# Miniprotein binders against a7ua95r516to809: the designs that were tried, part 76

Target 1, 294 residues: a7ua95r516to809
Amino acid sequence: ASLSLLSISDLVPDLQFIFFWMSNAIEILYFIQQKSPAYMQTIELMDDKAGSKESLLSATISANEEAMTILEEVIMYTFQQCVYYITKTLYVVLPGLLDCNPFGTEPSSEQCRRAAGVCVCAVCVMPEAVRRVVSVFQTTSDLLQQYQVHSEIQSQMFAYLFFFTNVSLFNQLIDKGPARGWFQRSRVLQIQASVKILLDWAKGAGHNHLAQKFFAKFCSTVTILASPPQQLSQMSWKALCAEHPSLKPVQLHRILTQYQLMAELGPLPIWQPSSEDEAYIYRTVDLLESFENH
Below, E stands for the ipSAE of ESMFold2; O stands for the ipSAE of OpenDDE; V2 stands for 0.75 times the mean of E and O plus 0.25 times the DockQ between their complexes.

## First folded at step 5 (miniprotein)

Design yb10 (at its last look DockQ between E and O 0.82; V2 from the best seeds 0.76)
Fold by ESMFold2, look of step 5:
Structure yb10 (fold): chain B 294 residues (1-294), chain A 85 residues (1-85)
Amino acid sequence: as target 1 above (294 residues)
Amino acid sequence: DTSEELRKRILELLVEALRLMAEAIRLAREGNPEEAEELLKRAIELMTEALDIARELGDPYLIEFAELLLEAVEKLIELLERKLS
């Protein structure tokens, strides 16, 4: 049935239909944009026996404008339909990254590679939680390539998927982290390793620049939390803000507070916010991120 | 009819076919794939008429426009028929 959202593979038939519509609308839009100017010059060269060349030019302009408007609306509609269904599957699988222990899988994956011979698919050595997320991204990439969707649209799609992933992971870490024990150092190192596997997939898939841009907030959070106390305690508030510009003052303050609790450090003078940031560390409305378009 | 009048008719047919195609995707997504297929079949009729006139005129822009639309709609009907069967 159409309500099966258990995996991305269940959505593939519907996504194929939507991606085909999108790809054809893009192709037709591109055709009009590229060919219409020369066509109107051709009309100007026609023999004007009935004095109707101005009427034809006006009709051509009107028809092209309406056609392009219709096609742009189809592209927008189909894009949001794809994003809607893909992010629904992504939202279901992303929390597992925060509970994943990739180190418990790595020794067995090394043994599996040696005993079973050469493994061509890097996905088969991934922890299950990471594999589920990568499967969504890889299936999306395969469909975009299958239907030859324009590369600019493919980039916009992955920009949004990575934005969504970052917001989902960051919000869950900040909101649920204390109760789930995710701020414990051993847990942070496990999270960091799991995300690295995901980022390695993005690099190999040709999306490294998008992943670097759109995962910045979550990666900064994990980097701070994973830092050794001897190193982090030497970094001032201003240095941390400069190194992690993706974090809002309230977010950085919350992360450092959780770090202090887990490392049993107590307040540090060099972590006192700058005077320009002090008013912002109490803006709890800014703590969690919105899923709204950027 | 003058060649200018025929070109205006082709443009009207192609824009109407586009309107039908845009409505068909919405109908299919709203759970009305039979109505979507009906609109796509009607769009084929419009595009086929447009293509015939464009070929008679030898207008390469209008021929390519009509051919792109027709190819897209024929494939869409194939995809919808798989879902309906």
Scores: ipSAE 0.737, ipTM 0.937, lowest interface PAE 0.7, mean pLDDT 85
Fold by ESMFold2-Fast, scan of step 5:
Structure yb10 (fold): chain B 294 residues (1-294), chain A 85 residues (1-85)
Amino acid sequence: as target 1 above (294 residues)
Amino acid sequence: DTSEELRKRILELLVEALRLMAEAIRLAREGNPEEAEELLKRAIELMTEALDIARELGDPYLIEFAELLLEAVEKLIELLERKLS
């Protein structure tokens, strides 16, 4: 069966199985890390009649190092399995985010509504495409919490998921955007609003720092494309590079070229690359991002 | 000497149980959950031996280590049994 066609709900039983194994391995690893140093000190304080203490200490160190290596291997294996299945699901749902309209049928006249006996201020209905992406992140967060996975592993998981999301969205926008009309101003503003919903979710989930770091490239792209023509035309190439250091020269050049075309700013280029960057604006091998990150 | 030899034996048993756990997850993911369950049952036997020796020695660290690993493997066997049913 093709995993790319499955919803996150279809993967939950498999993910629960894998997270359960991961959680148990992490708990054992944590025990060794927390208790082993004190135990080794206890061995060193034992009476040494015939060098038996040194032999036991050596065996304890060796056993702990081997145990930690085995546990780290299990944690890495289960982590990679989860990332693989979750990112397969994300890959299917992410393109929809570039086509949805978060400004849709939001009722501006309704101030609040009663839900479950409480009054809730007017809640913007999240577009289905954005809801699907948020659902993948929320389900992942729920599983990590359900199995009490340590915060360090949680951070690594969301770092990779945000990295993958950033690369996928950036590549789709750059590669397919011209043909799909995604660089048109109205579409860019819709994309910006959708991305804000994802970033707001990440902030609420305690991952604001990771989201800022790993979404930098796509956020820079959308920020530039959403800029008013009057404002953007006043910025130099060097100023844009300084504000958007995550963008490679070829990427920035492609974005600005599309912006100029869609904004009807005329045929002559208004953003001239610095002499240092001139050689790099035509490096097509650097245009799209790689999903490989070691 | 005998006490130190027994502590080394416990460490060997615990590490071998961890190796069995690592192999079990791979087998379960490769579609062999029944073989994975058998490896975990072998791990239970090793850890039961380790816990018995650790209790006789009165070594708090090795007792806690063996108890934690035994609890973890028992939970993993229960998970595999539910998956097999």
Scores: ipSAE 0.743, ipTM 0.937, lowest interface PAE 0.6, mean pLDDT 84
Fold by OpenDDE base, look of step 5:
Structure yb10 (fold): chain B 294 residues (1-294), chain A 85 residues (1-85)
Amino acid sequence: as target 1 above (294 residues)
Amino acid sequence: DTSEELRKRILELLVEALRLMAEAIRLAREGNPEEAEELLKRAIELMTEALDIARELGDPYLIEFAELLLEAVEKLIELLERKLS
């Protein structure tokens, strides 16, 4: 009940605090990493008074190691907290992406209308369901930039968020798709268009490579389902495996089986798994993606 | 040498201040922002002492280290106070 009401905007104050901590911890860690070696060299060049220099050097090494350990723990902790809050908001808005009709005349967002009349910016022309997802990512990007978080941490954050999004969308599509009619060509084309808008945003935000990498499985699934029956029926199992390497054999088999049912295609021998893959298509444990392996 | 012992003391103070800062983050998240603020105030005391000793010694690394921590904790307190208001 309570999860459905939480917008990313409601979490911004908490996220700001966490991002600030993360950024400062990174800055301090970087300071120690960059400056401590020269400081230790300075100690090594000091006049040795009866082993006092060695004691100071040892104490400095120990203090630096402990400080870096504490800072690394803070960075890890704050990163995990950010991911937790952001993924919680994504969990709420992502299902709307699969039901979205991007070809519909949905009114542009009220916020841009107030400032300049009909705003035709890329965000204002987005379907509401897509805009909500993009808003989570954009808010995350804005906060990371505002607090000048190191680029590597930014990349890791987006990698995880895209991973999470892909797993969530893929699992929902595979599990609920047949029952919700998401495997119907018209619905698939809507999903494809919605995902394209998201990918275009990611490209514009400088995350094109990450988005292509981490959305590969979902995109492959949508691409197969969006293919006309006349085209897809000409593709062999082996060709589909080669074209969609992100899909496990069990996943591809499930997609093709559901496609066949939806399109009222008879058994297609050309889609029969190879003898090598036949053992893997029954591994139902591998059908859905796991969140744990990242 | 008194100067070496003072440098050790500065490092001890700064590490302890970092421990307090790390614990303050946890407490603030757990819904104990007041306790977190008290830890941050204590951290400022330690960092200030460290900075004073570092300045007296004229050690540029320890001065910069202490100043960086002080800037961070002051900003953290400001953010925490804004969250409490």
Scores: ipSAE 0.728, ipTM 0.928, lowest interface PAE 0.6, mean pLDDT 90
ESMFold2 (binder alone), look of step 5: mean pLDDT 85; pTM 0.818

Design yb2 (at its last fold request DockQ between E and O 0.89; V2 from the best seeds 0.79)
Fold by ESMFold2, fold request of step 9:
Structure yb2 (fold): chain B 294 residues (1-294), chain A 85 residues (1-85)
Amino acid sequence: as target 1 above (294 residues)
Amino acid sequence: DTSEELRKRILELLIEALRLMAEALRLAREGNPEEAEELLKRAIELMTEALDIARELGDPYLIEFAELLLEAVEKLIERLERELS
């Protein structure tokens, strides 16, 4: 597949076509749902010649069920097509979040501060990698609004996009983090700041609940890794599980192991898994998340 | 009751037109936009027949249903023809 097809800007014409079909199907479905009950009462009031109005009522019910099934399939198909193309774009841009520096490393931060006198414009140096991800989310939001897609479908689409983002970032951090140096504390703090920008976008766009739900695993991971050793070493395994219920035992164990290596801590008895969890801390089949369980 | 039979005929026409519309979407996405356009043109024929019958009966619900479907498919054809040109 051509990489030019993975830019969100290059995909807009295709997405507009798909959303146009989706929007028309939604409008027809809404009409049937809102108008058919009253129509069926009108049939009941018709003059019943030879008992034929019961046949019309039955045919109307059957037609409604068939029409709604067809329209729901169109909506599902178009939804899946949109999500497929958008997530192909996300797949390309998300890894950059783990390698970028959202804290200013450029003179622009200094220039903004001096020009404003009291202004510190660290946000003026937002990394390109963060901007690319935000652009995918914002373009998606703009298209959904342009085509007047139902809020329930908009929520389902962003739920999946946040789920995909969480799985992609978590799996890359766990799988590639040791070799890439992503567990160094300064790097973790940079990752945490980058994710905060995404969470702020989601809150401003009206998707705070979805972001809180679907970013939980990655956010928990980063929160643990960003914690000072003084604080984290005081939390038992049981307390960490309770604080971070989105993490499986094998995942929590792996995160704590990487934390110990980076902080130069020896084994801590307080982090010994419970007897129930000890059976699961080496189940590597459960370490990485599946993209298909949403 | 011929009035009741005509209303059932309208519903049959509209459902078949919806099936043609759904199939046209799949054809267009599979790289067959000419076949998709042919199905949409046939859907317009069915919806126009349904609308003509509904207007003769004076059935407001079936008129609105047929008009909504016809308008939707006409917009889809215009969009598809723009891509073919």
Scores: ipSAE 0.749, ipTM 0.940, lowest interface PAE 0.7, mean pLDDT 85
Fold by ESMFold2-Fast, scan of step 5:
Structure yb2 (fold): chain B 294 residues (1-294), chain A 85 residues (1-85)
Amino acid sequence: as target 1 above (294 residues)
Amino acid sequence: DTSEELRKRILELLIEALRLMAEALRLAREGNPEEAEELLKRAIELMTEALDIARELGDPYLIEFAELLLEAVEKLIERLERELS
């Protein structure tokens, strides 16, 4: 349907232009960083009978500092522009991972949903929703490689994209999940399969360390929700906190409460927070993650 | 002018060219690629002057710096012209 026409391919020309500028600025910056120390040493060794050598050295230092400031601002601006367009595209496609529904609407028949879900997540090579997210990451990687952007900047970009993806998926699951049925076991298993595809892609692209670091919260959430009741009930609150340190007490409590409700384990809480953690259980302001806190 | 004064002049020209490049990027992204192209053409004038002085002085660092900037700006102009169609 015509719900969203946004595709990463629609942004490729804009992204190519921005990466092209970034690449040129990086090349100039590295020239200055590599060559200017030797040049300043050359100035210090020049004959200075007129007393102007110190003035030239001072001017050279000042010019280099100003040039580096300008170039760093250009690189930062282009980096932020790329992140803006890429995350805007991600924001549109990410909810599809939680629905695991390529049509964006739920079928009226519940019988067909499970068969379609198994096809999409268990038997399909790559579900359409996951393919769209992977396409965004792959296109970004291809552009960074095409314009020979240095590995430090590439790592920083994927660190931010993974951070954004993690926060977006976690917040949507926690906020909208109960009403949308996303905590149902069948949906959680589909989400887990999709996340594995994303993590496998990141590993193949050389970003395994970044993916492990920045997806920790969402991965912990999905791991808990996908656990069999028998296995999860054997874990104490203390053990769950230790195994999932990325989750705040209020987040872990919300996840376990939803798990208990969806698994139909009755009204009595199985997992009891520590006295120290109990103070945060009702702090809804700490429930969702911020895009501005690292 | 002393050779030191000429080297300072080259640095001034190169820094002004970099400022014009930064402003051109901002204008291009705000939907003013034609104005951006005008600033980049001005940057070429400044860098050409800087390169001429640097070559006369025989300063390898300033020659390479000016050549690198000139090449970069020429590529950026070519890209903007494609954007304009």
Scores: ipSAE 0.728, ipTM 0.930, lowest interface PAE 0.6, mean pLDDT 81
Fold by OpenDDE base, look of step 5:
Structure yb2 (fold): chain B 294 residues (1-294), chain A 85 residues (1-85)
Amino acid sequence: as target 1 above (294 residues)
Amino acid sequence: DTSEELRKRILELLIEALRLMAEALRLAREGNPEEAEELLKRAIELMTEALDIARELGDPYLIEFAELLLEAVEKLIERLERELS
């Protein structure tokens, strides 16, 4: 089946089932964690009849450990399944974000139009490409809330999804950007505006810190590319490294080289890597981000 | 003491029920929802036995534990049946 036809809405039934299992497993795990210590104390206070108490305590400890292990495995399995399906959907919609023109007149979402005629909610005013990405995250958030999934698991899920999104967008921008004209200032400004809408959503959803952390590399890249030539040409390699610590030397070098070509600036000595970084700028293996590092 | 042995038995039953629940999830996700349902039904049997023994003993923790698992499995079966319909 062509990946192009998979929407987050199509996955909702499967995701609901998985989240239901996850929520139940978390509830049972929480029960054991909260109540088992008091139960063990109760056993410790029982009259010792020929070592039966110690045997029961040992059996209770072992049973609790085994139960928690099983439940943790279920939670991890369901977590991985959710991430798998959600990231598949993200994979399909994320490329549209880079091609999006947020300054264009795009029609508001059909769902809000049906309910209220002209909806001016934050989602309805989003460009379609941005809205599709936000819809994946919003659906995930809604499901997590619906099933009352523990906040820590929610945070871990969004951390991974933002990580995945950053890696995907960064790699696409670096690899395909020059050929697709995404390094042109006008296009970069569109990308910057689209990403800002996504970040504003994340902030509104209570994930501001996670979004800032995990989108840092992509945001740094976009910030550099969005900088006016007159401003960026005044910044040294060392200053850029310091301002954008999320970028590896090879990545920064690639960005600056492509910027130079696009802006027709010629070679800029001020952007020459330091002697310390010179060996690292040729590590092309480190140019693209890996999905495995999380 | 017979009471300690019964408590151990209750724990054994509940742990086995959890194993069955975990396996049922895998089976359901692998496209074998009917087999998953059978494991959940077996889990209910074990949990029911555990609950009965726990009630006879008057152990509030084991009663609550067994009741919580039963509620979870019943909800899971209901959900699974809705997906099969």
Scores: ipSAE 0.771, ipTM 0.939, lowest interface PAE 0.6, mean pLDDT 91
ESMFold2, look of step 5: ipSAE 0.728; ipTM 0.934
ESMFold2 (binder alone), look of step 5: mean pLDDT 85; pTM 0.826
ESMFold2, fold request of step 9: ipSAE 0.730, 0.728; ipTM 0.939, 0.937
ESMFold2 (binder alone), fold request of step 9: mean pLDDT 85, 85, 85; pTM 0.822, 0.825, 0.814
OpenDDE base, fold request of step 9: ipSAE 0.754, 0.764, 0.761; ipTM 0.933, 0.935, 0.934

Design yb3 (at its last look DockQ between E and O 0.92; V2 from the best seeds 0.78)
Fold by ESMFold2, look of step 5:
Structure yb3 (fold): chain B 294 residues (1-294), chain A 85 residues (1-85)
Amino acid sequence: as target 1 above (294 residues)
Amino acid sequence: DTSEELRKRILELLIEALRLMAEAIRLAREGNPEEAEELLKRAIELMTEALDIARELGDPYLIELAELLLEAVEKLIERLERELS
């Protein structure tokens, strides 16, 4: 089977292996950082009867710098390997968030069905498409904790995973939304509900700040599309820019244009860009986000 | 100075062992886990020699560093052998 078809549970053994190497490299790096300065001071205080203290100190400094470089490269390599496999899983499951109906959820875990006729666990009550995404994040969180990965590295991992999620969802909505009917109000409300479940997971997992930062563009888009026409029509371009600073002028203009078409508000543009922004509303190169903008 | 030369030898052994460890993870992830295990076993030999020399010198820092590295690589070999079984 291709990696694109595998669930996160199929990747756990590979991820465990990679996190194990990362954790060991981190421990060694920490030891050197904490202990080497005192050791070098000890060398400086040694009796210099042989006249070779300077040579030993130089060799010790060079060896420590090389050791730390090697260990940092291992940590970086293992981090990139984790991100590669986890984002491949996310790529497969994220589109389902745009197509799911969160308001018709039934228990989907076979374990929950076997245990009782009624299941109250949070995972069993969420839509299958949302469950697949949450499962990736939760499995990642569990592995990071299992291998005692330093909290700063855990934050960097989720910062990138949330960034990847935002870019993937935003680009698909903007690029494919008109053809897929995703700008219809009932569909936007379903998308909004599905994303709220994901954001609630992030808050409960202690990643609320990261989620607020990195989902801002997609969430702003959905918020605008979900707004009632009476309310949105009363807002100026400048007010919308101020409320949604994560959106570039071309992106905001495209969203408002699609909103006006969906709400059947006529062909005459309702929202007039500021003179500063008018130069940028047709920059197609800025419409979709790059996966390299982190 | 024999003491200085032995300390430099310990550092050289440990750095080479770290290079072997770093190469081993790449080999394991590139589909060559048996070659990765061979590199880790060689790293064990280097770290064991470094530890023996550090103990003869009585250098507490080098002893603790060598012990930490040896323990880490032994855990990595154990994990890799579990994957190969």
Scores: ipSAE 0.743, ipTM 0.941, lowest interface PAE 0.7, mean pLDDT 85
Fold by OpenDDE base, look of step 5:
Structure yb3 (fold): chain B 294 residues (1-294), chain A 85 residues (1-85)
Amino acid sequence: as target 1 above (294 residues)
Amino acid sequence: DTSEELRKRILELLIEALRLMAEAIRLAREGNPEEAEELLKRAIELMTEALDIARELGDPYLIELAELLLEAVEKLIERLERELS
């Protein structure tokens, strides 16, 4: 099946199965972790019959370790499967976020129209491209809650998904932005508004800290590009580095260079990298973010 | 002591059942749900045997562990059967 046709809804049955396994494995692991120490103490208090107690204790320790290892492997496997399917759907819908005009009149979602006529809920007023991205995250959240997945695993899942989203959006913006006109102020303001809607959703879903952390690089890029030329031209390289610490020198340099070209500002001495950063601005290998380091 | 050997046997049965359960998950995801179901059925047999021995011994931890594992696998089988229907 072409990647373009796969919606998150099509993956829900598979995801439900995986989340079910993950949840059960976590529950069993948690039971062993919580109860096995007391059980071992009980064995230690048993009457010692010629070393049989020591043998039982050793066997119990070994069995608990093996059980926990198996369960951890299941949890890791199911987690990876979930991430694989969810990121596959994100990969399809994320490019639409960069082309979205949130200031346009888009029709409300068909689902809410059927129930209440004109629904003005936060999801129904979202631009379609933003709503598609939010739908992936919301479906993930709903499934995690439905199967009562441990909060730590939920946090790890959203951390990775936000990381993936940030890398994807950042890389697309840096690589394709100039050619697609995404560096034009009007287009940047649209992107900024779309991302704000996503961040507002994440805040409402209880993931504000994670979203702020993992979207920092993309948000910094958009913030710089959204800045008026009169304001940005007054900011030094050092000031921009300090204000946007999530950006590597090569990334900041690329953004400023493209901004300069788009805004027809000519060379700005104030944006010249420091002597310390000058060596780093040529590290093109560091320009795009990697998916592997997380 | 026969009771200690029985506890070891219970643990062995439960560990083997967990191995089967873990393999069943992989098989189900690889598109072999029928094979996965057979492994889960075998896991239930092992867990049931473990539970019976644990009940005879009156070991509350091993009873609870075996019951929890059985409940999980039974839910998994029920879900697999729904997906296969």
Scores: ipSAE 0.722, ipTM 0.923, lowest interface PAE 0.7, mean pLDDT 90
Fold by ESMFold2-Fast, scan of step 5:
Structure yb3 (fold): chain B 294 residues (1-294), chain A 85 residues (1-85)
Amino acid sequence: as target 1 above (294 residues)
Amino acid sequence: DTSEELRKRILELLIEALRLMAEAIRLAREGNPEEAEELLKRAIELMTEALDIARELGDPYLIELAELLLEAVEKLIERLERELS
């Protein structure tokens, strides 16, 4: 909710409860997956005096499949609940990342407590907006570690959170960027620096591959917008498509059009869509990314 | 009941306990933790019965499975009680 300024700290008790349920379901599922095959072999070796051991084996297989289905439902439900609350928090804090300036030149008044008369290091502090986003990711990582959630599920969680972040930032930049001045070169460089802080966090947390994969569209967009005019003008439409395969033709066309409008280049570069892509640059329905579709 | 029938009964009890656990988490998240706790207490009853039968049969797998499920549900009840306080 846009007016709900609920911090990630406010959600920790709910998330702890949900992760606790998830970890218990995972433990039971893992036990069945590990132990059930050996048990079924034991049944096969049993003496069939009072009935068919095949009947018990069949019942065991059916119960195993049903148990796995139920446990997977619990895991999926708890996973979706965590994703819902975490992404709701991200949705509120992400727009701030596009407006903040990580190149802050002045120390805060608190950092300047021992003013110009003493030796004090001027420190460039992470912008609060970036810190809020990093805090959401760090808290999620801490909870997954606290409840010993398997690495595969941890990877799925961060894959979705990065996917959500990428879609949210991309859509906001494309939709609201012109009105907010976000396509201006100085603002793009600030955005690029802020994104680097997030990507550095992801690398430190062991999620570099996921971050590179799921931030590709937004990273491509800011890379193009931050490109010097002389460099970008030397690239053909096909070369840009090859460098930025995550961007759809309509998206690339919109980005380049905004670049031309904001940069006010002298001789306009030839960024004409290929004949194959020309039909797709007008597919407005494909301009913004869906949170539901890949 | 035969040993085969008793083992099938244990599996039925464990599956029903898992279904109760799945419904309990939904109820807890929908704001009905007291009802969730009642379902988990029912799951404990079913798993206690399953464990008793498994021990009489001397089936190591079913004993371990029943013990694991019982411990899990007991932990979930303890957590729910903590949330309610």
Scores: ipSAE 0.732, ipTM 0.930, lowest interface PAE 0.7, mean pLDDT 83
ESMFold2 (binder alone), look of step 5: mean pLDDT 86; pTM 0.837

